# VHH binders against o26223: the designs that were tried, part 238

Target 1, 191 residues: o26223
Amino acid sequence: MKLLWTSQHIKVTVHIDGKVSKMDVLEAIKTRRSIRKYQDREVPEELIDKILDAAMCGPSAVDERPWHFIVVRNREMLEKIPEVHPYGAMVKDAPVAIIVCCDSSLEKIPGFWVQDCSIASQNILLAAHSLGLGAVWTGVYPLEDRVEGIRRLFSIPEHVIPFSVIPLGYPAENPGTRDLFDPDRIHLEKW

## First folded at step 16 (VHH)

Design P24 (framework vhh_7nfr_2)
Fold by ESMFold2-Fast, scan of step 16:
Structure P24 (fold): chain B 191 residues (1-191), chain A 122 residues (1-122)
Amino acid sequence: as target 1 above (191 residues)
Amino acid sequence: QVQLQESGGGLVQPGGSLRLSCAASGFTFSRYDMSWVRQAPGEGREWVSRITYSGRSTNYADSVKGRFTIARDNVKNTLYLLMDSLKSDDTAVYYCAKDATEFRGPDYFDYWGQGTQVTVSS
């Protein structure tokens, strides 16, 4: 039998008296960082599918769930992403990338697919972090040149919109955590 | 209640082909690796092939590499073994086997089908 648990994953999923620990979840959210440097080590298929399972669990407007995912492991294809995505240079060094897409034929309410795909993207980042991986969200939509470049590169149909490219792998950097709490952005009762 | 039901076995001539199927029910088929295991008359069980839960990765025993192809249909909850260039040494009862732990492989098998007989003879 193989154990796939990291200490990070165990901390996130720890239960107390049969209940999920809220502090463990908050800590996972607070410690996730964008990772752009990866070890030269393949990510097992099992971990990718756990991440995509989590991505599909996100809330979706009118339950439309318009997301589709392309998993890219082919080195030649990963090396071509920077040609159509100027801020995607790190993708060529990642062992795998996930392209989050919207199938517009599944859209039930206009415009909410952006929120749906944002939620899916964030779930990918959090799930990767919980499994001991690092990832970063590189933006595609709404930048027209990037959308068309990615569509062309991966033979994406015209009714499908590439939303984000998320390279991931085992981290080769450890950026310190950030304390981002700003009470000046909280207004009680009124502005 | 987990159930695995094999079909497609039979008598085939050396050099021929057969397609085995395994209908799975009672669990979320798409979350488990699946294997084919065979048992020849008077011999122990021999692992033949494995396919990951997603269908993206496959493994084969050296005795069948290049001749057999394992496949799955996660919509129909069905596992397949496409057997080509069959030889008398492939004569055995073929079992469908389920991995015990979801998304984890290799592991141990927790459920087996009843088996389907494949006989390769002229």
Scores: ipSAE 0.000, ipTM 0.184, lowest interface PAE 16.6, mean pLDDT 84
Fold by OpenDDE, second read of step 17:
Structure P24 (fold): chain B 191 residues (1-191), chain A 122 residues (1-122)
Amino acid sequence: as target 1 above (191 residues)
Amino acid sequence: QVQLQESGGGLVQPGGSLRLSCAASGFTFSRYDMSWVRQAPGEGREWVSRITYSGRSTNYADSVKGRFTIARDNVKNTLYLLMDSLKSDDTAVYYCAKDATEFRGPDYFDYWGQGTQVTVSS
């Protein structure tokens, strides 16, 4: 049994038999950081599958599950995303990006799709992190220029709304750990 | 069960060449990046080279860059290392390693072969 420590002081237990200890959910949440630099290393399809599986496990309003996912590996397309999404510059450097979309035809209650897709997006980030990948949530909705830009770029139907672009890759940076707990944001019983 | 079996090692003179092979089984080979790692006598394990699952990208340690070539055949489930211009300091046991697909850090490998001995000596 070998203990490995990541640069973020995440304890990883390596078993001789190749079994890997999994990151617990609280650890994943607490240690996750936005990663915007990536190694020249491809992301295996298996990991993408796991990430997408996780993305679809979140709750949705009345179980409407309005989400769709575009997996982008094409280098030319990745390089074009920053043209329509200025704050998505890092996407061009990622080996893969996931575009989270809402199919409005699946929406059962108006407006909740934003929450649904947010949950899916966060699950992507957490899953990626737990799998040793870095990712960042780049917001598309509700900015019209970004929404239409991504729509046009990927020929997304009018009834489908691009919500987020999430580049993923093996991290080439370590932003470190942070403690975001703020007791001043906690109110007991009343404001 | 994941199995990695290296072959192709041997004794070679400085300036010589060897071709190592690694036969992989027990996992979907084409879905994983693969690496070669070596361990010289009295030294720790040293990463040598990596190839992406598709074979589209390769990376090398500075010590072997320009001399070694990593390749793979996803149909045959085989990883290769072509070693040219071998030096005495290349003497080591060479291991085929599967890149980890869980959170272990960017340089973690979850499975290793038994290794094949490469000896470079005049």
Scores: ipSAE 0.007, ipTM 0.271, lowest interface PAE 9.4, mean pLDDT 88

Design P25 (framework vhh_7nfr_2)
Fold by ESMFold2-Fast, scan of step 16:
Structure P25 (fold): chain B 191 residues (1-191), chain A 122 residues (1-122)
Amino acid sequence: as target 1 above (191 residues)
Amino acid sequence: QVQLQESGGGLVQPGGSLRLSCAASGFTFSRYDMSWVRQAPGEGREWVSRITYSGRSTNYADSVKGRFTIARDNVKNTLYLLMDSLKSDDTAVYYCAKDYDESFKPDSFDYWGQGTQVTVSS
C-alpha cells in the first residue's frame, strides 16, 4: 500500500492560506497533552507529511539526523503492538501510528541519537497538536524487550533501533491544560 | 489532593480468593488509567494489572493472567482487583497506582496508595 507521504509533489513546508495552524508555538507547547482516545476518523496523509517534515526539522548532534520513521495504518499491525508493548494498548484504537527509529549507521557521535530521536518525537507531538490532532509518546528505548518486540513485529534491521511508538488521531478526549511553571527551579547566574 | 485508599487484603489459604478495592478521590478518576502493583517482602515492585480509563482494555502480568481480574466503577471512583486461585507467591503488599498523564516510560505512576497486605499461607 502506497502512502501519500511518499509523493514528491507534496510540499509540507509551504504555508497555504486556509490550511495553516492558528496556534502559536508557545500556545502549542503549553496546551499539548497526551491523547490516548481517538475518534473513528481517518487522518489525511497530507497531515502525516506535515508532521514528519516537522519531526525532521529538529536540531541534531553534529547534524547526524539519524531518524527514520515507519507509518503504520494497517489495523492488524496496530492490533499487534500491545502484545510487545503492554502500555501501548491505546495504539490499537488509533487510526495511525508513527514509529520513530534510529539508523545507527548514520550516528556520528556516540549516544546522542537518543536526544535526536527525543527531539523528533516531541516535534511529532507538537505538530500533531498544532494540526488539531492528538498523540501520545509511548516509550520503547531503552527497554530491551520492547525494542526487540517492535523490531521483530515491523521487520526492522539490526542496525536500526526503534525509539518510540506514537499513535495519533483526532482527539476523543480533552484533559485540559496544565500550569507547570515553577520559579524555584530557575537560578540566576549560579546555583 | 490526590488520595488512593486500598482495602480488602488479609490472610487466605492457597487456592482461596480475595477482592481488593481502591477508593480514589482528588482527581477525575474516569479520565485516568489505573494499575495494581505489588511488592513482596525484600523484593522490588512488580506491576500486576492495568485498566484503561474507560474500562474497555485491560492488561495483566504473565504471573497472574487467568487468575486475577481488574475492574473499575467510574461512578463510585473505585478500582478493584479480583484475585482467584491464590498462590503463596502472591503474598505481597498490593498498591493502587494512578498513571502519569505525561509519561512516556512504561509502568510510570504519579501517585500510589498506602497499600494493603495479602498473605497466602497454609
Scores: ipSAE 0.228, ipTM 0.583, lowest interface PAE 3.3, mean pLDDT 85

Design P26 (framework vhh_7nfr_2)
Fold by ESMFold2-Fast, scan of step 16:
Structure P26 (fold): chain B 191 residues (1-191), chain A 122 residues (1-122)
Amino acid sequence: as target 1 above (191 residues)
Amino acid sequence: QVQLQESGGGLVQPGGSLRLSCAASGFTFSRYDMSWVRQAPGEGREWVSRITYSGRSTNYADSVKGRFTIARDNVKNTLYLLMDSLKSDDTAVYYCAKDAFESYIPDSFDYWGQGTQVTVSS
């Protein structure tokens, strides 16, 4: 961090990291990692709005777009999530979580809402990463106990299915990256 | 064949310390995140701690934060759990587990050791 300008009561600072301007799509996909440790720092509503806009831009079966989202910032509610989702311990330490839900009344073709909500979940992770945040997808559906636990905790109606819980915040860890390219999984012309 | 072999468990009095080790073989240890998971008598499995493949990041369950330290030696292919200020509630079988990389089912594992018993009693 470098100071650009100061006055008696005002300081302007710039973070200097040697990076040019913005992450392209391939870089975002390749460098995104699950982040489970967050700074004690609030995420602005503007960034959450951008993330949710990106979530809703994914493809959906027959344009059914069955997504609904619950944004959880209340500390007491965040602290209760691990009680119904035991391996979601990192959620209580996040400043915010997004619960991705399917409204079954919006479904136009049976079963494809799972793909729709998966696409929305991945878009949330990529958008968060592109904005300098960290996030992790914690699975809810199809684990029946977790689905019902989250439903009860957030007063979700019976026709709505909680799909994933995604805590997010400014990252307090850097797990690094791994090369996952496997050419043996690519078949030319035939299996 | 992937193998994870725990050692270092035993009987210890409350307030004592233990060091658990896990020897890994049959895979490139330095490329995978590792975790410790425990199971107390009559309870379900509880995730305890995770360390990234590089060792740069660690996470702990609230029940052990400040008392336990996870570490790894990528040259020796060994995972460690340093347990301090042990409590009766820490009594469990402790399992070394290889993290399922980037799993959206949290704290999921694709390989497990056979476990090592830790008993904390007065």
Scores: ipSAE 0.460, ipTM 0.736, lowest interface PAE 1.6, mean pLDDT 87

Design P27 (framework vhh_7nfr_2)
Fold by ESMFold2-Fast, scan of step 16:
Structure P27 (fold): chain B 191 residues (1-191), chain A 119 residues (1-119)
Amino acid sequence: as target 1 above (191 residues)
Amino acid sequence: QVQLQESGGGLVQPGGSLRLSCAASGFTFSRYDMSWVRQAPGEGREWVSRITYSGRSTNYADSVKGRFTIARDNVKNTLYLLMDSLKSDDTAVYYCAKDHYEYSGLDYWGQGTQVTVSS
């Protein structure tokens, strides 16, 4: 038997007879929280690839899959993000960040790339959480100054739109879970 | 069974070069980070270099930066260490080690290959 700590908000993953039990989908959705404080510990490339694989598995309008991702590990580059994203201060303290981008040349139906990139961003957050990491979605699009700042900082071509910056790492904080179920927002048969 | 088989060691003059190889079998090599570790006679093991499973990222101990290059071939299931500008302090048995991010790091070691740097 081995006990594996996957994150601060899940106490242990039990390893018995070679079988590892992790969060189910509903638990992952319910317990994911925005994490803005990270341990000074590198995130393995294999975990980033698993997260990006999950991001690319999201549905997209007319299967256009307009996503491109920039993985930023360079400390000097991470420290420059707050200069073009005023509320991204935590990014400089993260071991890695993912920039979710839309390649507009891949868009098949106007405007749905926003929904596509939102789905990819949420999948990054859920996948990171399921793997014992913490992450937070920092908004770029539709704030034009942030879009252009990030574009220039990372040499993103004009036909590509940076959508979100998601710093991630091993959590150094443990926000409690939230129970957000509100039955007053559920309407049966009609509004 | 997991097997790691090192080769390529030998006697070399100071300033010389060697290329170490590690043939991996018994596991899915392409899914694991790999490291080189060395041990001088009578000393503890010292980590030398690491390469991620995809080959896109590498790390080096300060003592070997700029002189050693780690590489891998996931089709051939082989790990390499290209050693340049060898110094007498590099004399050690070099071990190929299987590394994994979910566990305590290096979880399997090969038999080793001897590198001797001497005049």
Scores: ipSAE 0.011, ipTM 0.464, lowest interface PAE 9.4, mean pLDDT 86
Fold by OpenDDE, second read of step 17:
Structure P27 (fold): chain B 191 residues (1-191), chain A 119 residues (1-119)
Amino acid sequence: as target 1 above (191 residues)
Amino acid sequence: QVQLQESGGGLVQPGGSLRLSCAASGFTFSRYDMSWVRQAPGEGREWVSRITYSGRSTNYADSVKGRFTIARDNVKNTLYLLMDSLKSDDTAVYYCAKDHYEYSGLDYWGQGTQVTVSS
């Protein structure tokens, strides 16, 4: 059975049986949505590996690549995440989550790690979408309670900063696509 | 489940006014910023206006600034768009949209309500 996501001129076909149609990068970017409902279906390790590969392909400040990834499949741990991350309620329903972290010891220029981990997180989202999965970026940093909650829950060292929690799964919702092009945000030559 | 239901659209002459409403359910309405977006035929969906969760701050696209007013009633879980001095270019389907709690993006919107400005 095929799940078709259509909006305007862009069609995304997702196979419920796990087969994914190829989409180009622009299609992936334009049609990606936050998915917070998931099928009762496991995500193959192969797909997670591809997603993590993509996560590590983004640029970073002076190539510092400060990111680490925790892959969480344990049901008990997934169910505990919402306890320390209120906006992460959907994590308990996902078959897997990726926690993006920064190793501060790898940071070369202060503060750019946020950009680096953001890029990694976005690549996770795009890759997931391109592979027929749904995902959502749940922010951890810079909220201290969430940072410490996730840190304690997963025994993350003090020098490592949890940045985001990204649940992944086969989508059980279709929020549609958006075209958020806003010419008012474009300035030519000057503001 | 997040539900947004727009109403109040219709046919109006240039220079006329409309009031759109959006009934929200399935989330704590008072904790989220809300936006209106619109989509004209053959065009992309564009942002129109935003209001903070408290209603204290509002923002507008340049195209509607001074003519449209966004408002909300957190007791009634309702978002409003007052549209004055309507122009033909305002013709579009208007959508009520929920903002992300942590980010500036939109995550849900309704089925929309048609606004047609024509002489």
Scores: ipSAE 0.000, ipTM 0.222, lowest interface PAE 11.8, mean pLDDT 88

Design P28 (framework vhh_7nfr_2)
Fold by OpenDDE, second read of step 17:
Structure P28 (fold): chain B 191 residues (1-191), chain A 119 residues (1-119)
Amino acid sequence: as target 1 above (191 residues)
Amino acid sequence: QVQLQESGGGLVQPGGSLRLSCAASGFTFSRYDMSWVRQAPGEGREWVSRITYSGRSTNYADSVKGRFTIARDNVKNTLYLLMDSLKSDDTAVYYCATDSFELGYFDYWGQGTQVTVSS
């Protein structure tokens, strides 16, 4: 395996056998960062499919799977999201965003949908990272102004709750690595 | 099974032109970014050019920028590389590759086609 750099400073790994080693799950978790700057480069549909597949592989309460996903590529719509989401400025610069939603009609146990959609959202982030993309979780729920803003913008039915907006793209920044391990947050047997 | 088959290589004089083709099968070609990569004798593989799945965006290595043009036909499942103003340093085996779903990675490669630029 040889590492190469492109003119765009993209790390390229070439395998003589034509195969690529996949990112380890722990590596993906440890090295994932929120990415808010994106290249002027389209994201292949196949990658989005893989990300959505991953998003739907998470557990849910009593297997209720309440999640829905809106894939947004339309530039006009992407540019409107920041208008209703004050911390979503980067969305307008992304080639694609995924809006994670909950269909409340699918909920079997009240309240667990937040956990379900959180798991789905995190899986999107991890999958994106493992696939060489950058993403960031912009929270929508439980802020009423954001929920209603996204709802109106995308004509989301009342029984469906927008949960998160996740812009995705090839990263145009490198925030670096971080170590968030804190042994003081670990308690053995009791507090 | 993913298959990539390059063609169009050959012997050409400096300043000449070639058009390489890559026939793709075994996957949804139109959903994948594609790249050309080359390997000169005694050298490692070098990324040459990339085109997005839709064909709307292209990138080139500095060494070939302004001389090479990457294109694709998603109906024919074919990737192209138009090479103009060829130089001796362009001599290499040229490979068609699928952009992997990992940044800077390639999952599938063809057998390559030899390009020789010599007077």
Scores: ipSAE 0.000, ipTM 0.259, lowest interface PAE 13.0, mean pLDDT 87
Fold by ESMFold2-Fast, scan of step 16:
Structure P28 (fold): chain B 191 residues (1-191), chain A 119 residues (1-119)
Amino acid sequence: as target 1 above (191 residues)
Amino acid sequence: QVQLQESGGGLVQPGGSLRLSCAASGFTFSRYDMSWVRQAPGEGREWVSRITYSGRSTNYADSVKGRFTIARDNVKNTLYLLMDSLKSDDTAVYYCATDSFELGYFDYWGQGTQVTVSS
């Protein structure tokens, strides 16, 4: 008997400038970049639906799934986000943004909703990338002023906590890929 | 107040060399990985190079490998980019940034320094 090591890569179809490209999961993770410049082009609702479906597929502590999402396409509302989020200037130029929220009434274990919403946010970024879109995670929680500002702008109830604002669009920039591998952060068996 | 201040840019002929510096203040510099990012006129941002917090590991974009060297001095809280064999395509504003460059919450970005490669 001879043990054979076979590798299987999961392929994801990416639409880039009208072309269809196949990338595996590792390639998607490694090539995703924060995109802050967008084409003046609407994102179809069907793509947003796919992205949100992917967001809800993340693991969640005790399966609490506390996430809720607000999809913002209204130009006046997008233009007000930078007033309460100093690093959100690019949102004004995006065709759409997704606000990731936690419904605290769904929380079963205190504090784990932050991890749950982080996973949902990352899935949005990866799904957008896989579909030929660009996106960037702009942080809201745990900055109290940003949380309250976003809550007020979008009429978010007191029991719901805005976690992140993610503008999305067809990319108008290509920052290239980064090589972030750092062996100094890997410790074998002991520190 | 977190501050990153780039310097050392200028006009240089093709094949020339420049040394960029980034002075960091307002955070514990020695605990952050640092990157150089550039933006050419009419283009988007392009990542150039990264150095780990310890200085033991470096990474480079394929366009600059073998020509650029990133370095840091954790005592002086300073990041460097040593640029050799400069090409016209290297013309850009160069920015230093922390690992937080990718997240708006901790996006520490410098004001930039202009590098122009022309005869």
Scores: ipSAE 0.000, ipTM 0.262, lowest interface PAE 14.1, mean pLDDT 83

Design P29 (framework vhh_7nfr_2)
Fold by ESMFold2-Fast, scan of step 16:
Structure P29 (fold): chain B 191 residues (1-191), chain A 119 residues (1-119)
Amino acid sequence: as target 1 above (191 residues)
Amino acid sequence: QVQLQESGGGLVQPGGSLRLSCAASGFTFSRYDMSWVRQAPGEGREWVSRITYSGRSTNYADSVKGRFTIARDNVKNTLYLLMDSLKSDDTAVYYCAKEGYDWGSFDYWGQGTQVTVSS
């Protein structure tokens, strides 16, 4: 069973034009939250292009840049994602989703595509947040049933591996920020 | 296989106290944040409290803040909820929940333990 933890005492801020104030990088990193509730409002293509440009600017092992992206706006297709992804129920309510994929033919060093696609996925989340949108990373790889289900649903070829599904939209929730700094995870000089 | 098993529920009078326990197995308990979630009769599920994997940080819903204390014992793989000054509104089934891959979502739940605060 999946239950979303949300803070209902924090008011949701709605942007009429989709314009956002500039935030510094550290602020963006520290205030980004997973958003699973979206306004009934279309995300402009120009914003998706900016997000994907940022995704492709991530570092990759030996500069292999193995990522490909599927942009899904079709309501029928979005509604089918929960059939193959049990924790992707929110995707059907999003105006758009991005599927991050690895093209294995672009891989130069075995196995590092996972880290490459993780970096691209995180850049999508940060870029979306900086543009006033909300997004959440829903895991596909390495869960074999989800990988195969997403592959079949979107006609993804055998040499391409679906890595994550990221629904995006204007946020309809504001869970606030988390205090995640934990000194127990920092070791000086030695373990 | 992940298993979470709650205990310690029961009938108590308003103003009373209860201690809930959750025995965890099938995963490395000390590596995961844990929560308590409750469901009152005829209501949806309500998040109650959360504790980080190390035990250094805790969070509480406003409805229980100052009355409930979440704790954990990573050696015994056990999560606790100490409930003081119980109110009729605290009557619910209490579930132990393991935080999942997505922040703020839960991938495993216990079977629940009933807490009834009579008037």
Scores: ipSAE 0.000, ipTM 0.096, lowest interface PAE 19.3, mean pLDDT 85

Design P3 (framework vhh_7nfr_2)
Fold by ESMFold2-Fast, scan of step 16:
Structure P3 (fold): chain B 191 residues (1-191), chain A 118 residues (1-118)
Amino acid sequence: as target 1 above (191 residues)
Amino acid sequence: QVQLQESGGGLVQPGGSLRLSCAASGFTFSRYDMSWVRQAPGEGREWVSRITYSGRSTNYADSVKGRFTIARDNVKNTLYLLMDSLKSDDTAVYYCAKDSDEGYFDYWGQGTQVTVSS
């Protein structure tokens, strides 16, 4: 059983399939890896919609929800991203990328939009992983060259700040699982 | 093969200056952000400074802000750290590091020793 929410959260669609492959939340968090190699295969619009619905479900400071998203499928545009984002070379090879943006006119409390957009970005990565896709977060904000490069490339208004570029697709690599638990970073009751 | 080779370290008196260089090869240097990271005896790695691929934006750790300047020459594929008003606490091995898109460094140089002592 797979539960799908509508974007308005007014209807729940239940999918019953003999190929139930639902990760629990902890397993999804622990097994998600950055994926930079993608199959030459289109990602259905329905899956992008599910990922963006999950992105918008994150907690937001004073419920300001300042996020906007640009979905890029145009090959010419994807090929230009590495010119303004040096670590975005894999984006040109992805079937689609999502640009996470903050509309500063929606900000109710100064500075918390960075946390809001970080949460949205992480939800995109987790949702993609849960749906059998691979993705990677490439950083834009607070690097001024990247912010202005992405702004110009996608005609983003001055009151909107591009935060991250997340290419995604069906994975063409399997980097395996990491063990990152470090008890030296946990302090009980006091430092 | 990606290679990062630091130079310019040495012994300097407190209040003195040093210029570190890092020669990069095996990748398109002008397309990557670069950082300097140091490790003092008995301590963990401390990020010192970052410069964007274009050279237009720089960031510094609070401990070095106002005293150190990071720079790059994309024609010569070289990263620099200009260190002024050196303190004994700046004694460390300084590493040139190539940034990755995951918030960690994917390639490191061998390091160059900086000792601030009278």
Scores: ipSAE 0.000, ipTM 0.119, lowest interface PAE 17.1, mean pLDDT 84
Fold by OpenDDE, second read of step 17:
Structure P3 (fold): chain B 191 residues (1-191), chain A 118 residues (1-118)
Amino acid sequence: as target 1 above (191 residues)
Amino acid sequence: QVQLQESGGGLVQPGGSLRLSCAASGFTFSRYDMSWVRQAPGEGREWVSRITYSGRSTNYADSVKGRFTIARDNVKNTLYLLMDSLKSDDTAVYYCAKDSDEGYFDYWGQGTQVTVSS
């Protein structure tokens, strides 16, 4: 078994028989961490495409798929995001950010768009992690000041709601592993 | 069963060109990114190039940028590697690799030998 490196320094384990060890979905979920420090390194468009593809693979209410994505690479714009998003300081240090939005005109059932965009956002995080990138979910909705700030900054139409800002980059930190399993949060049959 | 079969390798002079092909089967080809990986004698495998599932985006190792072009035909389930301005250092077995949904390569072909020698 050998480790391969891509130009993006993604580790790939290869078996002699041509079968490759891969990060399974549980591993991806369990080992994912919020990353807020990034290398001074650009993220290839290929990886963003893959992440966005993953973002659109989640379920949505009655398959309404209300999500839109703004991919931000412009340094000036990245640097302005923290001005309207107080907890988005790391965005200025990221080579790219994805803003997840909802087009309300696509909603078939009111209110489920939050779930839909959450699923999309989580898929972005998991996909990024699986590709050797770090990311963090910075919430925009439902805080009105952030919603309007991002709206104005990116000229987002009124019927479109910015939901989250997700900076991405090659990790410059390793927060380590965590165990969040809590059996006290599990209820059998009833509360 | 996933199958990848490389072809098009051979012996070429420095500065020459080759076109590699990879025939893919056993999966929905158009849904996955594809890569070329090579292994030189005595060396480990090296990533060469990647193309997204749609073919819209491509990436290359620095060592081959400007010389190699990756392409795909999703109708024919075929991956290509156009290699121009070949160098002795390009001598290797070239493998077609399928990207997994998890972002790693999960299947490889048997490889095709490329030899660049005067």
Scores: ipSAE 0.000, ipTM 0.219, lowest interface PAE 14.0, mean pLDDT 89

